# Designs tried in a protein design chat: VH-VL binders against StAR-related lipid transfer protein 5 (STARD5). Part 36

Target 1, 213 residues: StAR-related lipid transfer protein 5 (STARD5), of Bos taurus (Bovine) (a1a4m6)
Amino acid sequence: MDLATAAQVSEAVAEKMLQYRRDKSGWKICREGNGVSVSWRPSVEFPGNLYKGEGIVNGTPEQVWDCVKPLAGTLRAQWDENVNSFEIIESLTDTLLFSRTTTPSAVMKLISPRDFVDLILVRTYEDGTISSNAANVEHPSCPPNPAYVRGFNHPCGCFCEPLPGEPNKTSLVTFFQTDLSGYLPQSVVDSFFPRSMAGFYANLEKAVKKFFG
Key: E = the ipSAE of ESMFold2; O = the ipSAE of OpenDDE; V2 = 0.75 times the mean of E and O plus 0.25 times the DockQ between their complexes.

## First folded at step 18 (VH-VL; framework fv_tocilizumab)

Design c82 (from c73 with light chain Y92W; at its last fold request DockQ between E and O 0.92; V2 from the best seeds 0.91)
Fold by OpenDDE, fold request of step 19:
Structure c82 (fold): chain C 213 residues (1-213), chain A 122 residues (1-122), chain B 107 residues (1-107)
Amino acid sequence: as target 1 above (213 residues)
Amino acid sequence: QVQLQESGPGLVRPSQTLSLTCTVSGYSISSGYSWSWVRQPPGRGLEWIGYIYYRGSTTYNPSLKSRVTMLRDTSKNQFSLRLSSVTAADTAVYYCARLTVTFYGTVYFDYWGQGSLVTVSS
Amino acid sequence: DIQMTQSPSSLSASVGDRVTITCRASQDISSYLNWYQQKPGKAPKLLIYRASSLESGVPSRFSGSGSGTDFTFTISSLQPEDIATYYCQQTWSTPYTFGQGTKVEIK
């Protein structure tokens, strides 16, 4: 995919992410604890749910971003239990890239390993917010692998937002809108994401402390 | 409903500049999408010329890049094509079309003008 | 540039016949392929996008399949109004390129 086309694709994703971020209505809390709130609402992109995570992470926005950023040599695979590997398939620019993410089996092996191929845009905003904006794409260099069930990320990502007056804390808002594919009971899927998201924040907190504390 | 309509001279002399305008109705060209030109020589296939993104950036076919200029007039909801140094090989029906790009990388032309024949002749 | 090659260049079939057109890309384009119908004196019309997705309002007798380099367009039951030239188009990378077209006529 050429840069101009990819830029349009990723911009559309980023705009959608902003819409999600700005929409304060319709969310249902499904999990709350340890400083993290997970909520959901029906997705308009597919017959599934859009999940939102909200939490304050101890660490500067840059530190938090360094832990979650989808770049080569990223720390993400080292601390995120939901990520087995993160591979850059192709880098178009420093902020626009194709990636493959693999996941381990989950929910007591009820969910077999998945892989996701995404176009990811990193965007920095004037207020210091850094966001990842990702959505599923195909790439000729990354065909399906029988060892993994190919999942499908609808527009998803995170916002690392500065907190006024608190330079050592970061407001992290995440959006997940994933079709795991395969034959999975909806009940399993519904229980998986809130737990996974809560775990993400907990593990991230530990990671930031480990790497920057 | 979105509608596109090409307009401009149907005859251009060799070495001159071909100029066409596409008028869009039913949607503002500054609100979204990319706006493209595609041409078709008589009895032949289709060739993509380029597009102008709703935010103003342009992307051209490399084979024509040196001769192509695309502009937009948001006040008139129009976008235009200029092709310089034309030859007989540039004789074709020229179509303006809306280019849709989705979240997932899907790209297609979903709305087309009726086309405008431009003949290059001395 | 990515070259798109269609086969056949032309065909003639009877009403009700199954019609199949193939398109081959010079390199792997995943599923980033569209099919257009162009009737005489008219602009192309989008029928299929992303290899197999049917455009809204298009009859279900039209379908597409394939991925990578080889793609197929099918009319399950040819109708008189289907007389047209059909084009495949890759959109994996600019410049977007079209096949040379397949002219479909009725016997």
Scores: ipSAE 0.937, ipTM 0.969, lowest interface PAE 0.4, mean pLDDT 96
Fold by ESMFold2, fold request of step 19:
Structure c82 (fold): chain C 213 residues (1-213), chain A 122 residues (1-122), chain B 107 residues (1-107)
Amino acid sequence: as target 1 above (213 residues)
Amino acid sequence: QVQLQESGPGLVRPSQTLSLTCTVSGYSISSGYSWSWVRQPPGRGLEWIGYIYYRGSTTYNPSLKSRVTMLRDTSKNQFSLRLSSVTAADTAVYYCARLTVTFYGTVYFDYWGQGSLVTVSS
Amino acid sequence: DIQMTQSPSSLSASVGDRVTITCRASQDISSYLNWYQQKPGKAPKLLIYRASSLESGVPSRFSGSGSGTDFTFTISSLQPEDIATYYCQQTWSTPYTFGQGTKVEIK
C-alpha cells in the first residue's frame, strides 16, 4: 500500500474516532468501578458493539503513551494480558504503519488466540492529546495463519489526554469495536470486552508505576 | 444523488494545454472523498490520471505527473484537469469520477461523468 | 507500477452460458481488486469491489473471487444486457491500474 492510499484510509479512521470521542449520546454504562467506566452502543459498522473506556491514569501523558502506543518501542506487550505480541509489519512514516497483534486464549480457552492486521495512524492535537486510530486491512506479508483466528478491527484506538493543572495524571479514553470472528456464544462475547477493558486500566496503572516509579 | 459532468473543448492543438472541468452536484467536493480523472484512448483501456483529495492535496499517475495539474473551485463545486504539451497520444475520452475510500483500505470509483472526447489534432 | 493482465482479451458465448474472466497482478495485492463493466458508449460501472463483494443493485449472477495475484470474475448465466467490456482494477497502490479489458459478445 503506498503512502497516498494509506493516508486517505487512515485519515478517514481518525476522523471517525474523533466523532466517537465527541459524541456524548447513546452510550450505556455496562461496567463501572475503581475510577473506570466502560460503556457501549450498537456499532453502525457491523452487527456488534462499540465500547468506550474512560479512566484517569496516575502518570504523565508521556509515560502513559509509552505504555499504550501502537508504535516502535511500545511497552504494551510487556504488561497487557490481552496482547501476546505486537509486530510492526511495515512503516510508511513514523506515525503511519501496518501492524500484526496476537492475543492469547481467553475465558478458559473458549476464545482461541486471534491475530489482527491493522493500519494505524497516530495523531497529535494542539492541546497535547495523542490519539491512535486503527482499522482492519489486509497485507501481503500477513496472510491468514492457521494458528490463529483472524479477527477484524473496526475503527478503534485511544485518546491519551493531558489533564489541565494535573501534569502527573492522564485521561485515557479507549474505543474497541472488534469482531472476534469464529463461532462464539454471544454471552461470552458480551462479557469479554467490558471485563478486558476494566482489566486493561488496572494493569496499566500497575505498569506505569513499574516502569516509571 | 451525486452527479458529475465534464465540460471543455473537444479539440486541442498539439503542444497546447488540454483543459477540462468537472461540475459536481449533490455533494460538496470539499466535504469528503477524492475527485479523480480517468481517460480512455479510442478503442483502448482505462488509465487513471490522478485525484484531488477533499482537503486539497493531489496525487498523480507518475507517467503523467510532469504534465498534469488538477485544481478545484469550491465556490462552483468544480474540479479541473490541465494536461500540458499534448500530442495525438493524448486523444481520449476523459471521465471525471468520485473515488471512495473505506476504513479498511477498499478504494473504488462509484460515480462517473458521461465522458468527454478530446481530440488532439493539428 | 503494478501491471494487471486480463485473459481472454475477448470472448463470445451464448445466452445462459457461464463466463469466466481472469485477472493477474504483477505482485501480491491481497484482495484489493475491483471489477467494472463498461457498455458501449457509456462510463464504467462498478460491479465488484474488494475481489468478491457485490455492489448494491448488481445482479447476483455476477461474482468474483481470488486474492494475491490471481483473480476470477464470473457471470453465472450470460444475459443479452451483459454485452460489455469488463475491466479489473487494482487499488493496493497508486497508480490505480486497470487491466486491458475483456470484450464479451453474444454468439
Scores: ipSAE 0.883, ipTM 0.933, lowest interface PAE 0.5, mean pLDDT 94
ESMFold2, look of step 18: ipSAE 0.836; ipTM 0.916
ESMFold2 (binder alone), look of step 18: mean pLDDT 94; pTM 0.950
OpenDDE, look of step 18: ipSAE 0.922; ipTM 0.957
ESMFold2, fold request of step 19: ipSAE 0.867, 0.878; ipTM 0.928, 0.932
ESMFold2 (binder alone), fold request of step 19: mean pLDDT 94, 94, 94; pTM 0.951, 0.950, 0.950
OpenDDE, fold request of step 19: ipSAE 0.936, 0.936; ipTM 0.965, 0.966

Design c83 (from c72 with light chain R50K; at its last fold request DockQ between E and O 0.97; V2 from the best seeds 0.92)
Fold by ESMFold2, fold request of step 19:
Structure c83 (fold): chain C 213 residues (1-213), chain A 122 residues (1-122), chain B 107 residues (1-107)
Amino acid sequence: as target 1 above (213 residues)
Amino acid sequence: QVQLQESGPGLVRPSQTLSLTCTVSGYSISSGYSWSWVRQPPGRGLEWIGYIYYRGSTTYNPSLKSRVTMLRDTSKNQFSLRLSSVTAADTAVYYCARLTVTMYGTVYFDYWGQGSLVTVSS
Amino acid sequence: DIQMTQSPSSLSASVGDRVTITCRASQDISSYLNWYQQKPGKAPKLLIYKASSLESGVPSRFSGSGSGTDFTFTISSLQPEDIATYYCQQTYSTPYTFGQGTKVEIK
């Protein structure tokens, strides 16, 4: 895919992500605790759910970003239980790239390993917020691999936001909108995402302390 | 309800500049999409010329890039094509078209004008 | 530039026949390929996008398949109103290139 085409694709995803971030209506809380909340609503993109995570992480925005960024040098695969590998397939710019992410088996192997191929855009904002914006694309270097079920990410990513007056804390808002594909019991799918998102924040807190003291 | 209509001279002399305007109704060209020109020589296939993105940037076919300029007039909801230094090889039906780009990398032309034949001859 | 080659260049078939057109890309384009119909004197009309997705309002007798470099367009039962030239188009990368076209006629 050329840069001009990818720029338009990724801008459409980023604008959708801003829409999710700004929309206060229709969310139902499904999990709360330890300063983290997980909310959901039906997706308009597929017959599944859009999930929103909200939490404050003890670390500077730069430290938190280094742990979550979908860019070269990320620490993501070292601490995230749901990211087995993160591979940059092709970089168009420093902030616009194609990635392949693999996940391990989950829920006592009821969810077999998946891979995801996404176009990713990273944006920065004047207040110091950094966002990641991803959605499924196809790439010739990433044909279906029989070791994995090919998943499908609808617009997803995060907003890594400074807290005014609190330079050692970060507000992290996450959006997950994933079709895991394959033959899965509906109750397994519906319980998996909220639990994984709560675990994501807990593990991220530990990772920031581990890597940055 | 989106409609595109080409206008401009049907006859252009060699070495001169071909100039066409596309008038868009039913959608503001500054609100979304890309706005494209495609041409078709008589009895031949289609050639993409370029587009102007709704935010104003342009992308041109490299085979024509040195001779092509696209502009827009958002107050009239129009975008234009200028092709300089024309020859008989530039004789074609010129179409304007709306180009859609989705969040998943899908690209297509969903609305087209009826086309305008431009003949280049001495 | 990605070259698109259609086959055949023309065909004649009877009403009710199954019609198949192929399109070959000079490099892997994943599934980023469209099919357009163009009737004489008219602009092209989008029928299929992303190799296999039907545009709204397009009859179900039209279908597409393929990924990578080889793509197929099918009319399951040819109708008189399907007389046209059909074009494939890759949109993986600019310049967005078209095949040379396949003219479909009734015997």
Scores: ipSAE 0.861, ipTM 0.918, lowest interface PAE 0.6, mean pLDDT 93
Fold by OpenDDE, fold request of step 19:
Structure c83 (fold): chain C 213 residues (1-213), chain A 122 residues (1-122), chain B 107 residues (1-107)
Amino acid sequence: as target 1 above (213 residues)
Amino acid sequence: QVQLQESGPGLVRPSQTLSLTCTVSGYSISSGYSWSWVRQPPGRGLEWIGYIYYRGSTTYNPSLKSRVTMLRDTSKNQFSLRLSSVTAADTAVYYCARLTVTMYGTVYFDYWGQGSLVTVSS
Amino acid sequence: DIQMTQSPSSLSASVGDRVTITCRASQDISSYLNWYQQKPGKAPKLLIYKASSLESGVPSRFSGSGSGTDFTFTISSLQPEDIATYYCQQTYSTPYTFGQGTKVEIK
């Protein structure tokens, strides 16, 4: 995929992410604890749910971003239990890239390993907010692998937002709406994501402390 | 519904500039999508010329890039094609079309004008 | 540029026949392939996008399949109104390129 096309694709994803971020209606809390709130609503992109995570992470926005950023040499694979590997398939620019993410089996092996191929746009806003904006795409250099069930991320990512007056804290908002495929019971999927998202924040907190504390 | 309509002279002399305008109705060209030109020589296949993104940036076919200019007039909800230094090889039916780019990388032309024949002749 | 090669260039079939057109890309374009129908004196009409997705309002007798470099377009039961030239198009990378077209006629 050429840069011009990829730019349009990722721009559309980024706009969708902003819509999610700004839309305060229809969310239902499904998990709350340890300073993290997970909510959900039906996705309009696929027959599944859109999940939102909200929490404050101890660390500067730069530190938090360094832990979550989907760029080369990132720390994500080192601390995120839901990420077995993160590979950059192709970098079009410093902020626009194709990636392959693999996951380990989960939920007592009820969920076999998945892989995801995404186009990711990193965007920085005037207020200092940094966001990742990703959605699934196809890439010739990354065909399906029999060792993994190909999953599909619908528009997803995070917003690392500065907190006024608190330079050592970051407001982190995450959005996930993933089609895991593979004929999984919906009950398993519904229980997996809230737990996974809560764990994401907990592990991220530990990671920031470990790497920057 | 979205409608596109080409307009411009049907005859252009060699070495002159071909100029066409596409008028869009039912959707604002500044609100989304890319707006493209495709041509078809008589009895031949289709050739993509280029597009103008709704934010104003342009992308042209490299084979025509040096001669192509696409502009937009948001006040009139129109976008235009200029092709300089025309020859007989540029004789074709010229179509304007809406180019859709999805969040998942899918790209297609979903709405087309009826086409406008432009003949290059002395 | 990515070259698209269609086969055959033309065909004639009877009403009710199954019609198959193939399109080959010069390189792997994943599923970023569209099919258009162009009737005489008319603009192309989108039928299939993303190799196999049917455009809204298009009859179900039209279908597409394939990925990578080899793609197939099928009319399950040819109708008189299907007389047209059909084009494949890759949109994996600019410049977007079309096949040379397949002219479909009724016997």
Scores: ipSAE 0.942, ipTM 0.963, lowest interface PAE 0.4, mean pLDDT 96
ESMFold2, look of step 18: ipSAE 0.831; ipTM 0.908
ESMFold2 (binder alone), look of step 18: mean pLDDT 94; pTM 0.953
OpenDDE, look of step 18: ipSAE 0.921; ipTM 0.954
ESMFold2, fold request of step 19: ipSAE 0.851, 0.848; ipTM 0.915, 0.916
ESMFold2 (binder alone), fold request of step 19: mean pLDDT 94, 94, 94; pTM 0.952, 0.953, 0.953
OpenDDE, fold request of step 19: ipSAE 0.942, 0.942; ipTM 0.964, 0.964

